# Ledger of designs, part 27: miniprotein binders against q89ai5

Target 1, 221 residues: q89ai5
Amino acid sequence: MLKTILAFDTSMSVCSISLLHKNRKYNIQKECRNNHTLYLLPMIHEILKKNHVSLNEINIIATSKGPGSFSGVRIALAVAQGISLGLNLPHVISLSTILIMAEQVWNNHKISKVLAIITVNKTSVYWIQYSRNFHGLWIKKSKAIILNLSKALEKILSLKKQWALVGNGWDKFPKNILKKIFITNITFPNSKYIISLISANSIYQKKEVLHKIIPIYLNER
Below, E stands for the ipSAE of ESMFold2; O stands for the ipSAE of OpenDDE; V2 stands for 0.75 times the mean of E and O plus 0.25 times the DockQ between their complexes.

## First folded at step 20 (miniprotein)

Design nb2 (at its last look DockQ between E and O 0.72; V2 from the best seeds 0.00; counts 0 for: pTM O .750 < .8, other shape alone 2.711 > 2.5, unsure alone 65.642 < 70, SAP 72.686 > 70)
Fold by ESMFold2, look of step 20:
Structure nb2 (fold): chain B 221 residues (1-221), chain A 110 residues (1-110)
Amino acid sequence: as target 1 above (221 residues)
Amino acid sequence: DEGSPLILEDLRELAEALRKLGDPEAEELLRLADRVAELAQKIEQLLQRIAEGEISPEIRDEIRQLVQLIRDLLQELQRLGSPDLTTLLSMVEILKVLIQALEWALEAQS
């Protein structure tokens, strides 16, 4: 059977929905800020209606699970839970927002080393490094940690390899320091690359039980 | 025992923080948080029953009753209008979109 995949993300300021149907890919996105609950379901309705796809044709629901905003991550998970359960699909695919942004770097630039820096608050950032192997699998190359800005700057200055930067935290540093890093301007996940990850490696097709999905917190619990 | 729903864990953490504060003015926030937790638990129990294959007119009646509870709670939170309630309002909005998504998907399957 052909796979029909509905994927979406609301973990940051942008709501993005993607649909794979009969080998055609569709994507819409909108800046939602803190209004994700106002836009997510109408946007899903929109992408299905415009492309003549009924909700009951969906075989796979996939969404992000963080890190990201507290409410934004939970909105996507809640909608995934409601739709999947109502369609009798008791398992969903959930993926890290970091991996989604990293796959966009690979798609756009064929760069396999990604540094993610995400703003946590005025004085700190979330830091993680990934590298893509030839099987299309992203491997952690650092611990996920919260760093104050001075420690993060020290870590940037100590980098010895070329890294592509994703995330919204880079604007907290002097731009002349950032010349040592390739700045991609990828600051939010786009659900288009959820579908790309699922296609790249079967590991990303792992389904999770709906009521046991645990979001990834920026503070690393 | 059964794992707690994601929102229920958040509400338990909020309630514990409010109780440790011991502020009499925080007691209304605790009462509202308990009402949101009760709603979330009812929704989780409904989702579990549907996942186990229970499909009936009773389920649809229960969903309609939950929609009304959500509406009533949103109206109360909006009427109070306090910035201190923003987290609770966000949680109820999350429960609302979950139920709306469920209703839509159940209708598509029937």
Scores: ipSAE 0.776, ipTM 0.866, lowest interface PAE 0.4, mean pLDDT 83
Fold by OpenDDE base, look of step 20:
Structure nb2 (fold): chain B 221 residues (1-221), chain A 110 residues (1-110)
Amino acid sequence: as target 1 above (221 residues)
Amino acid sequence: DEGSPLILEDLRELAEALRKLGDPEAEELLRLADRVAELAQKIEQLLQRIAEGEISPEIRDEIRQLVQLIRDLLQELQRLGSPDLTTLLSMVEILKVLIQALEWALEAQS
C-alpha cells in the first residue's frame, strides 16, 4: 500500500508543508516570521483539502527537529505530537534541518558538499558541514559548533574544495569571501525534501517516539 | 520525567526565572506562569491518557475545555502586552496549536 506522508517544517521563518499521496508530491509554503501558530494548521488543512486527502489517510508524519528557532522547532513538534496522537500514529520522523537543506542542494545543484551557516545572534553563527556519499547518505564532516563571526570567516577561508552554502548567516560575511563558496540561497528547509530523504533511504525512515525527540535550538529563550 | 512535554519543563523554568525578578509586574507574571504551568500539566495528563488508549466523549470534552482555557489565557497575556510575557505567550501558543492539532486529528478519526 502506498504511504501517505505529511511533512512540515517551521524551524525558521517559513511554514513549509508537503504531502505525498498516491506517489504524487504536493508542497505549499508561506513566510510566517514569528506567526507559525497562525498558519501551520490552516496550511495543513489546505494542502489536504486541495488534494482530496483526509487527515486520517496519513500514515507518516515527518518534521524537522532543528536546528532552528526555539518557537519554530517546538511548533512543528507540537503539531506533529497532536496529529500523531490523534491519529494513533505513535511514531514520527524527525530530521535535521541541515539534512533537509542539504538534500535541496543535491536536487537543485548536484553538489555533495554542504556547509550550513545559520545566525544564532548578532555575533555568532551555527556551523556544520555535511557530505553526500555515493549511496545518497549525508554524513557529518564536522561537529556542530557555534562560532563568532571572525572564527567563522577564518574557517571559510581555510575550506578546501567547493562547498555549497545554506542558511541565513552568509550576509554577515564580506562578499569577496563568498566567492570561495557556492551560495545556494537556500535559507530555510523545504519540507518537500523531507519526503525526498524518506523516499530515497531507509535510514531516514527511522521512526521516533515523539517525546524522545531531542530538539536543537539556536536561539536562547 | 522523560515523558513530560518539553514545554512543561520550559514553563517551570520560566516561572522560576520570573520569580527571581521580584518586580511587582513579576507577581502578575508569576501568577500567569503558574496558570500556564497548571494548564501544561493538565495537557500532559490528557495526552498520557490518550496515549494509553483512552478515547471517549469525555476526553473530547476535556480537550474542548482546555482549548477554551488556553484561549482565555492567551487573551489575558495579550492584554498585558509586556515584552517579558513574549516567551510565556509563545509557550501558550504552542500548547494551543498542540491541542488544536490533537482535536482535529481525533475528529478525523470519529
Scores: ipSAE 0.708, ipTM 0.894, lowest interface PAE 0.5, mean pLDDT 86
ESMFold2 (binder alone), look of step 20: mean pLDDT 66; pTM 0.575

Design nb3 (at its last look DockQ between E and O 0.73; V2 from the best seeds 0.00; counts 0 for: pTM E .752 < .8, other shape alone 2.968 > 2.5, unsure alone 68.068 < 70, SAP 73.352 > 70)
Fold by OpenDDE base, look of step 20:
Order: sequence, then C-alpha cells, then structure tokens
Structure nb3 (fold): chain B 221 residues (1-221), chain A 110 residues (1-110)
Amino acid sequence: as target 1 above (221 residues)
Amino acid sequence: DEGSPLIAEDLRELAEALRRLGDPELEELIRLADRVIELVQKIEQLLQRIAEGEISPEIRDEIRQLVQLIRDLLQELQRLGSPDLTTLLSAVEILKVLIQALEWALEAQS
C-alpha cells in the first residue's frame, strides 16, 4: 500500500507543507515570519483539500526538530502531536533542518558537501557541516557549534574543499570570502525534501514518540 | 508522561515563574498565570485519556471547550499587551494550535 505522508516545517520564517499521496508529491509554502500559528493548519488543510486527500488518510507525519526558532520548532511539533494523537499515529518522523536543506543542495546542485551557517543573534552563527556518502546518507563532518562572526570567518577561510552554503548567516560575511563557498541561496528547509529523504533511505524513516523528540533551538523563547 | 505535550511543561514553568514575581501590581498577571496552569493540567489529562484510547463524543466536547478557554485566555493576554507576557502569549498560542490540530484530527476520524 502506498503511504500517504504529510511533511511540514516551520523552523524558520517559512511555513512549508508537503504531501505524498499515491506516489504524487505536492508542496506549498508561505513566508510566515513569526505568525506560523496562523498559517500552518490552514495550509495543511489547503494542501489536503486541493488534492482531495482526507486527513485520516495520512499514514506518516514528518517534520523537522530544528535547529530553528523556539516558536517555529515548537509549533511544528505541537501540530505533529495534535494530528498524530488524533489520528492514532503514536510515532512521527523528525529530521534535522540541516539535513532537509542539504538534501535540497544535492537535488539542485549535486554537491555532496554542505556547510550550514544560521544566524543565532547579531554576533553569532550556528555552524555545522555534512557530507553525503555514496549511499545517499548525510554524515556529520563537524559538531554543531555556535561561533562568533570572526571565528566563523576564520573557519570559512580554512576550508580546503568546495562546500555548498545553506542558511541565512552568509550575508554577514564579506563578499570576497564567499567566493570560496558555493552560495546556494537555500535559507530555509523545504518540506518536500523531508519526503525525499524518507523515500530515498530507510534510515530517515525512523519513527519517534513525539514526547521523546529532542528539539534544537537557535534562540531562547 | 507519554501523553503530556512538550509545551505543557513549558507553560507550567512559565506560569510558575510569573507567580513567583509576587508583585501586587501584577495581580492580574498572577491570575492569568494560575489560569494557564489550570488549563495545562486539563489539557494534559485530556491528552492522556486520548492516548489511552478514550475517544468519545464527551472527549470531543471537552476539546471544544478547551479550545474556547484557550481563545479566551489568549484574548485576555493580548489585551494586557505587556512585553512580559510575550513569552506566555507565544506558549499559549502553541498550545492553541496543538489542541486545534487534535480537534481536527479527531473530527476526521469520526
């Protein structure tokens, strides 16, 4: 039986919703800024209605667990909890926002090395590196760290190989330094790549009890 | 507890923190904090019952009532407009969307 997957992300400023039904993929997105609570459920309703899928046909709920804004990550998890509980789906799939963006890099550019730089505050960025192996698995090449802009700049300059840059932190760096990195302009996770990851590799199909999901926040409440 | 939303604990902590401020000028804030705590407890109990397999018309009615209580609380919080309430307001909004999502899903199963 073909699985119906609802995937969504609100970890950044964008609400992204994707649906896999009968082997067809659908996606909608909207810039929500800080108003994700106003848009997420209506957008899920819209994508289901438009494609003539009932909510009870959903077999898998998938979302990100961050890194992202506190509110954004929590909203996605809250909606996942509400829907999953109501549909008697005790497990959800939660993926890193960085994996989702990295998968987009692979899809669009066929680059296997992804550097994520996400703004935490005025002076600091989140930094993590992933590399895609020949099996299509994204492997951490560095620990996630928060760096000041100066240290982040030094690390960029020390990169030996070409990396594709994702996230929104790149605008804080001099243009000349960005010549060493391939700028993808991927600044948020698109939920269609949640479905892509789940479909491509069984390792990303790991289901978790929602209350056991450890969210990753870039900022305080 | 398997049935408690992650946000419930956050809301409880926030409400308790607000209560600890103990400022008489914040009497309304304290009242609202207590109301949030009570609401969180009710939601946790409800979610636990649902997680245990209790799906009934009565549960649906309770959910609808809770949604209304959350809406009313949000309106009160928004009316106060205090920066100090921003975190609480955000947390209650998250709780609202959780309960709305649950309500919608339960209706879809009916």
Scores: ipSAE 0.677, ipTM 0.872, lowest interface PAE 0.6, mean pLDDT 86
Fold by ESMFold2, look of step 20:
Structure nb3 (fold): chain B 221 residues (1-221), chain A 110 residues (1-110)
Amino acid sequence: as target 1 above (221 residues)
Amino acid sequence: DEGSPLIAEDLRELAEALRRLGDPELEELIRLADRVIELVQKIEQLLQRIAEGEISPEIRDEIRQLVQLIRDLLQELQRLGSPDLTTLLSAVEILKVLIQALEWALEAQS
């Protein structure tokens, strides 16, 4: 049986929807800023209608769980919960936005070491490092921590020149340090890499009971 | 709580924090927070019943009632327009898209 996967992300400023159907991948995205509730469901309707897929043909619903915008992450999870329950699919695949961006790095550059720096506020950033093993699994290489800019700079200066940076937080640093590490243009997750992660390793196909999914927050709770 | 939706625990903590302040000027905010918490509880119970296999005309009536309750709360929150209500407004908007998605998926199954 062929899998039909509906994947979406609204964790940051871009709404992205991806559909895998009959081994073909489709993707649409739109800059939403603060209007995720206005765009997510209509965009899901759009991608299904354009590709002649009925909602009840979906076998797997996959979404991001953060880190990201408090409301944006919850909007994606809420839509996933509503659709999955109504289709009698009691489980959802949920993946970190960091892993989604990291998989894009692997797809585009074949680089297996990723540093994510995401803006928390004017003076601090979220920091986490991952490395991809030979089985396509991303392994944490640092704790997820919030650092002020001075400490983040200190940590960047102690790194080797083999990390690819993702996220929107690199603008916080002087340009001369950006030449030590490969800086990507990957500042938000794209849902097509949710499908890529699921294909890369079966551990990412682990289904979660939706009410047990804990969103990852960027700031102190 | 295992039956809580994505935002219910956060809303309960917010309401408790507001009550501890004891500011009478916050009573309308607390009243609205309590109404949103009640909405969350109704939605949690509905989702649990659907997950246990209940899909009936009574469920659709309850969804219709929830849609109206959501509309009433959004109208009230928008009327007040206070920045202090941004969290509650966001919560109700999230519940709206949850219910819309559920309604669409149930319709697709029939």
Scores: ipSAE 0.744, ipTM 0.855, lowest interface PAE 0.5, mean pLDDT 83
ESMFold2 (binder alone), look of step 20: mean pLDDT 68; pTM 0.600

Design nb4 (at its last look DockQ between E and O 0.60; V2 from the best seeds 0.00; counts 0 for: pTM E .764 < .8, other shape alone 6.987 > 2.5, unsure alone 63.16 < 70, SAP 72.778 > 70)
Fold by ESMFold2, look of step 20:
Structure nb4 (fold): chain B 221 residues (1-221), chain A 107 residues (1-107)
Amino acid sequence: as target 1 above (221 residues)
Amino acid sequence: DEGSPLIAEDLRELLEALRKGDSDELARLADRVLELVQKIEQLLQRIAEGEISPEIRDEIRQLVQLIRDLLQELQRLGSPDLTTLLSMVEILKVLIQALEWALEAQS
């Protein structure tokens, strides 16, 4: 049977829903600004209605698991859990917000080295580096850490290779840092790259790897 | 692990802190939210294990009413200290709405 995939992300300020049905891909997005509760279910209803897909036709539900907005990540996971249980689906796929943005970098620029910097608060950012291998799998190249801005700047200046930057945290740094970082303008995830990840490597579809629901939190330390 | 609770450990710690605080009203409110969470987790686990019965819809309606009552109380209190708790109950509302929609689609 053809897979019908409903994917969505509400981890940041822009919410996105994507649908793969009969090998066609559909996407809608909207600025939610912490109003994720108001938009997620209506947006899912809208994309299904516009494309004449019934909810019970969905085989796979996939969403982001963070890092991101505390409420936004939980709302997406809650909807994924509720729909999956009601449809009697055995699991959901949950993917890191970072991987979703990284796959967009690969799609748009064919760059395989991604640095994610996400604002945590006025004085700190979330930092992680990934590299894409030839099999389409994103491999961690650093620990996920929270850094104050000064320490993050030092780490950026010490980089030996050029990295593509994703996330919303880059505007906190002086412009001369730009010569060592390729700024991609990818500041939020788009759920269509959840579908891209699933298509790129079957590891993103495995039950033991892909369906454990553990939210990734942003901590202030 | 399967069907794990949606509430992070730090939120559970928040609820416990409210329960142990100096306000009886906030402690009772936190107890009600904790009980709601436990009822929802148990219901979701029963459904995940394959329990399908007409009673499930009645239990869901009872949970929806409890959620509405809690949201109304949380909004009436309006304290900035309760913003996280309000968000938690809103998340539970969305979960139940999604579950209801999916159960109806299966019928």
Scores: ipSAE 0.733, ipTM 0.836, lowest interface PAE 0.5, mean pLDDT 81
Fold by OpenDDE base, look of step 20:
Structure nb4 (fold): chain B 221 residues (1-221), chain A 107 residues (1-107)
Amino acid sequence: as target 1 above (221 residues)
Amino acid sequence: DEGSPLIAEDLRELLEALRKGDSDELARLADRVLELVQKIEQLLQRIAEGEISPEIRDEIRQLVQLIRDLLQELQRLGSPDLTTLLSMVEILKVLIQALEWALEAQS
């Protein structure tokens, strides 16, 4: 039986909704800024209605667990909780926002080394590195850390080999220094790559009990 | 507690921190939000345990009204200090709306 997957992300400034139904993929997205609560449910309704899928046909709910904004990550998880509970789906798939963006890098550019730099505040960035192995799995090559801009700059300069850059924190660095890194302009996770990850590798199909998901917030409110 | 709904439990800790702040008004409002969180948590637990009844639907409607009233109050006050509380209640709103929609889809 073909699975119907609803995937969505609001971890950053964009609401991204994707649907897999009868082996067809659909995606819609909108820049929401800080108004994700206004758009997420209506957009889910839109993508379902447009494709003649009932909410109760959903077999899998998938979202990110961050890293992301305080409200953005929580909104996605809240909607995942509400829908999953109401549909009697006790498990949700939660993926790192970085994995989702890394998968986009692979699909768009066929680059296996991804550096994520995400703004935490005016003076600090989140930093993590992933590398895609020959099985298509993304492996952490560094621990997630928060760095000030100076330390982040030093680390960029010390990078060996070509890395693809994702996230929204890179604009804080001098343009000349960024010549060593391939700038992808991927600044948010697109939910279609949640479906891509789930479909491609069984390891990403791991379902979690929702209350056991540990969200990763980059800021507090 | 491993049995608590993720969002309700996650918000509880933040609300407790706000209650300890220097603003009496913020503390009072945080208490009201905390009461709402507790009610939501209890409801979600009952649903998770398999309770599907007209009473559950009535309770959801009551919660929706409580959320609406609280949002209106927070918005009316318009204080920057209430931005966090407002955001929390909006998260609760979308959770309950998502739940209500899903339950309706199963009926």
Scores: ipSAE 0.837, ipTM 0.916, lowest interface PAE 0.5, mean pLDDT 90
ESMFold2 (binder alone), look of step 20: mean pLDDT 63; pTM 0.512

Design nb5 (at its last look DockQ between E and O 0.72; V2 from the best seeds 0.00; counts 0 for: pTM E .763 < .8, other shape alone 3.101 > 2.5, unsure alone 67.415 < 70, SAP 73.399 > 70)
Fold by ESMFold2, look of step 20:
Order: C-alpha cells, then structure tokens, then sequence
Structure nb5 (fold): chain B 221 residues (1-221), chain A 110 residues (1-110)
C-alpha cells in the first residue's frame, strides 16, 4: 500500500507543511513568527485541498518535537495529537528539528557533517554536532549543550574539520571568523525533509504513542 | 505529568509558585490558572477515552462544551490583557488548536 504522509513543523519562525501522496511530494510554508496557532491548521487544509486529498486518506502523521520555541513545538505536537486521535491513528512519527535540517544539508550539498547553532536568548545558543553515516543515520558527534556566546565562539575557533552550519544562531558571529564553517542559510526545519528522513532509513519510521512524546526544549527546566 | 503534553506540568508549577509567594495581587491570575488546569484535565480525560476507542454522541457533546469553554476563557484572558497573562493565553491557544484538530479529524471519519 502506498503511504500518504502528512508532515509539519512549527518549531521556529516558519510554518512548514508537506504531503506525500501517491509518491508525489508537496510543500507549503509561511513566515508565522509567534502566530503559529493562526496558520497551522488552515495551511494543512490548504495543502490537502489543493492536491485533492481528504484528511481520512492520511496513513502517517509526522512532526518535529524540537528543539525550538516553547509554544511552536507544542503547537505542532498538539495538532499531531488531535488529528491522529480523530483519525484513529494511534501513533505518530516525531523527529528532532536538528535531524530535519541536517537532512536538508545532505540533500542540497551532500555534506555529512552538520553543526547546529540555535539562539536560546540574547546571550546563549544551543549547540550540537551530527555526522551522517553510509546508512543514512545521523550520529551525534557532541553533547547537546547551551553555551554563552563567548564559549561558543571559542568552540567554533577550535574546530579542526569543516562543518556545515544550520540554525538561526550564526548571525551572532562575524562571518570573517567563521572560516571552518560552511554557512548553509538553513535556519528552520523544512518539513519536506521529515519525509526524506523517513525514506532514508527505517529507524526514522519509529512510531511513538501520543502521550509519551517528550518535547526537546532549548532552555533548562 | 504522564499521558499528556507538558502544559499541565508547567501550569501546576506556575500555580505552585504563585501560592508560595502569597501575593494577594496574584489572586485573579491564580484563579485563571486553576480554570486552565481544570480545562486541561477535562481535555486529558477526553483524549484518553478516545484513544481507548470510545466513540459516542456523548463525546461529540463534550467536544462542543470544551470548544465553548475555550472560547469563553480566551475572551476573558484577552479582555484582561495583562502581560502577566501571556503564558496562560499561550497555553489556552495550544489547547484550542488541539481540540480544533481533533474535531476536524473526527468529522472527516464520519
């Protein structure tokens, strides 16, 4: 049976929705800032209507679980929970926003070493490194840590290998000191790459029970 | 808290902090937080019953009641307009979208 996948992300400033139906991929996105609740459901209506897909044809719901904004991550998970329960789909796929952006790097540049830097507040950033193996799996190459800007700069300057940068935190640093970093301009997760991850390796098809999904937060709790 | 988004846990911690402070100016905020917590509890119970396979006209009536409770609570939070209410408003907006998504999906199955 062909999979019909509805995927979406609102973890950062952009609402991104993607649909896989009959082996065709569709994507829409919109800058939403802090208004994700106003746009997510109407945009899902839009992508389904434009492509003549009924909601009850969806087999798989997939979304991001963070890291990202507090409300943005929760909005995506809430919509996934509501739709999946109403369609009697007891499980969803949830993926890290970092992996979604990393897969875009692989798709666009065939670069397998990704550094994610995401703004947490005015003085700190979230930091994590991943590398893609031959099986299409993204393997952590650092701990996920929160660094002040001074420490993050020191860590960037100490890098010995070339890394592709994703996330919105790069604008905190002058470009002339980022010589070991390829800046990709990928600052938000594009939900199209949720579908790419699912296709790349069956480990990303792991479904989770709705009430067990734990959001990934940018700040300490 | 088990079985739901972390909204309930954050809200309980928020309410606990307000109670320990003991500030009488926080009375309205605490009352509103309690109303949001009650709403979360009703929504959690509804989601659990649906996950267990309950389909009935009573569930549809309960969803309609929750939609009205959310609408009334949003109107009150917006009328008060205090910056101190921003967290509560955000939480209720997330609950609104959850229920709207559920309602839409249930209608698509009927």
Amino acid sequence: as target 1 above (221 residues)
Amino acid sequence: DEGSPLIAEDLREFAEALRRLGDPEAEELLRLADRVLELVQKIEQLLQRIAEGEISPEIRDEIRQLVQLIRDLLQELQRLGSPDLTTLLSMVEILKVLIQALEWALEAQS
Scores: ipSAE 0.765, ipTM 0.864, lowest interface PAE 0.4, mean pLDDT 83
Fold by OpenDDE base, look of step 20:
Structure nb5 (fold): chain B 221 residues (1-221), chain A 110 residues (1-110)
Amino acid sequence: as target 1 above (221 residues)
Amino acid sequence: DEGSPLIAEDLREFAEALRRLGDPEAEELLRLADRVLELVQKIEQLLQRIAEGEISPEIRDEIRQLVQLIRDLLQELQRLGSPDLTTLLSMVEILKVLIQALEWALEAQS
């Protein structure tokens, strides 16, 4: 039986919704800024209605668990909780926003080394590196860390190989330094790559009980 | 607990923080905090019942009541317009979207 997957992300400024139904993939997205609560459910309704899929046909709910904004990550998880509970789907799939963006890098550019730099505040960035192996799995090459801009700059300069850059933190660095990194302009996770990850590798199909999901927030309230 | 919203603990922590501020002007804030805590408790109880398999017209009615309580609370928070309530407002909005998502999903099963 073909699985129907609803995937969505609100971890950044964008609401991204994707649907896999009968082996067809659909995606819609909107810049929501800080108003994700106004758009997420209507957008899910829109993508289902447009493709003649009922909400009860969903077999898998998938979202990100961050890193992202406090509110953004929680909104996605809250909607996932509400839908999953109402549909009697005890488990959801939660993926790192960085994995989702890394998968986009692979899809668009066929680059296996991804550096994520995400703004935390005026003076600090989130930093993590992933590398895609020959099996298509994304492996952490560094621990997630928060760095000040100077330390982040030093680390960029120390990179020996070409890395594809994702996230929104790159604009804080001098343009000349960015020549050492491939700038992808991927600044948010697109939910279609949640479906890509789930479809490609069983490791990304791990279902979790929602209340056991540990979200990762970049900003403290 | 399987039935607790992920935001519940944050709301509790926030409400407790408001209580500690001890400012007389905080009486309204304290009352709001208490209302939020009561709302969270009601939601937790409801979600737990649903998780245990209770599907009844009564559950649907309770959901509708909770949605109204959330709306009323949001209106009050918006009316106060205090920057200090922005965080609380955002958390209650998350509760709103959770309950709305639940309501929609239950209706789809029906």
Scores: ipSAE 0.810, ipTM 0.911, lowest interface PAE 0.5, mean pLDDT 89
ESMFold2 (binder alone), look of step 20: mean pLDDT 67; pTM 0.592

Design nb6 (at its last look DockQ between E and O 0.80; V2 from the best seeds 0.00; counts 0 for: pTM E .788 < .8, other shape alone 3.122 > 2.5, SAP 71.193 > 70)
Fold by ESMFold2, look of step 20:
Structure nb6 (fold): chain B 221 residues (1-221), chain A 110 residues (1-110)
Amino acid sequence: as target 1 above (221 residues)
Amino acid sequence: DEGSPFIAEDLRELLEALRKLGDPEAEELARLADRVLELVQKIEQLLQRIAEGEISPEIRDEIRQLVQLIRDLLQELQRLGSPDLTTLLSMVEILKVLIQALEWALEAQS
């Protein structure tokens, strides 16, 4: 594979940049919390400079489209849009934050059933379930919904199969969560798994025009 | 009508809420939000023209004007320093990095 892919994510507290160039993968990340705008472009400059890749060598730009923080998701989309238009790349790849974390579960643990729970506020969480099929595709197994903590706990207790948990919302539940949940240390996406998704199946290479992408928000007003 | 992934819809909702309040503080915040919305609209129009293939010296002049508008808005929002302005400040910072990324990429292509 000789594609040159620039991938990045700022949807949660960690800013991560990944570069695939001449079949070599590079990754840098930094805890940015609320300062993603200070770090994203300088980090992109850094990964390109260190690896002797010029910006105009990029063939594919890929980023997360959410769910995630209001500003964090938009920062990544804005930078992707700016770079893609300036380079005359007509489309970008945008992937759900959930798929990025799910692919990490598969790569680390070979578990094909992922439950994402992401904090929305003190009393509610974002809930979605995915299962990886034999072709390497992540298929939705639930609708994306916002649940209060008591309803989310009831839903966890009713699970009939084991699910690997991703996201930052597991801290909202008692330590005695049933054994049907494998708690991972995957609480934020890492852009290296954007590249993994793109490599795993061509459906994840679907390009989108950014000005028509609808970000998924967890924000409570 | 065609959905935009940008922040314009959030700004329109904020403006609607602020104008229903009607007090002087809400009106000042509404004027700032209006300026941000106009900036968003100018940027969206510029991006659309670039996507349609318009690359010209006039585009570079518009980008410089947008950079100055962004700087002016950031200075105003930071001068006021209100916690109620953090959302607007975040939106303008997002527009800043979009324009910076666009400038960088246009320079790399030339």
Scores: ipSAE 0.747, ipTM 0.847, lowest interface PAE 0.4, mean pLDDT 83
Fold by OpenDDE base, look of step 20:
Structure nb6 (fold): chain B 221 residues (1-221), chain A 110 residues (1-110)
Amino acid sequence: as target 1 above (221 residues)
Amino acid sequence: DEGSPFIAEDLRELLEALRKLGDPEAEELARLADRVLELVQKIEQLLQRIAEGEISPEIRDEIRQLVQLIRDLLQELQRLGSPDLTTLLSMVEILKVLIQALEWALEAQS
């Protein structure tokens, strides 16, 4: 039986909603800034209605668990909780925003090495590296760390081999340094790649009890 | 306390911080924070009941009541317009979207 998957992300400034139904993929997105609560449910309604899918046909709910904004990550999880509970779906799939962006890099550019740099504040960035193996799994190559801009710059300069850059932190660095990294312009996770990850490998199909999902926040409240 | 990852600890910390300030504005904020905390507790209890399989007309009525309480609280928070209320406002908005999502999903099952 073909599964109907609703995937969405609000971890950054964009509401991204994707639907897999009868082996067809649909995606809508909107820049929401800090107003995700105003747009997320209406957008889910829109994507379902447009494709003639009832909410009760959903078999899998998938979202990100961050890293992202405090409110953004929580909004996605809250909606996932509400829908899952109402539909009697006790488990939700939660993926790292970095994995979602990394999968987009692979899809668009076929680059297996992804560096994520996400702005935390005016002077600090979140840093993590992933590499895609031959089985299509994204393997963490570094621990997630928060770096000041100077240390982040030093680390960029020390990188061996070509890395694709994702996130929104790159604009804080000199253009000359960015020549060492492939700039993808992927600044937010697109929910269609949640579906891609889930579809590609059973490891990404791990269902979690929603209250046991540990969110990752980049900014303080 | 496997509290809902969403609301309880953060709100308690905020409430404690506001109570320590001891100024009239902080006291008003603390009262609002208490109301938000009570709302969170009611929602958590409701969610637990639903998770345990309680689906009844009474549950639907309780959801409607919670939606109204959320709306009233949001209006009050927005009226005050204080930067210090931004966190509380955000929390209540998250609760709003959670309950709305739940209500919509329950309606889809009936």
Scores: ipSAE 0.798, ipTM 0.908, lowest interface PAE 0.5, mean pLDDT 89
ESMFold2 (binder alone), look of step 20: mean pLDDT 71; pTM 0.644

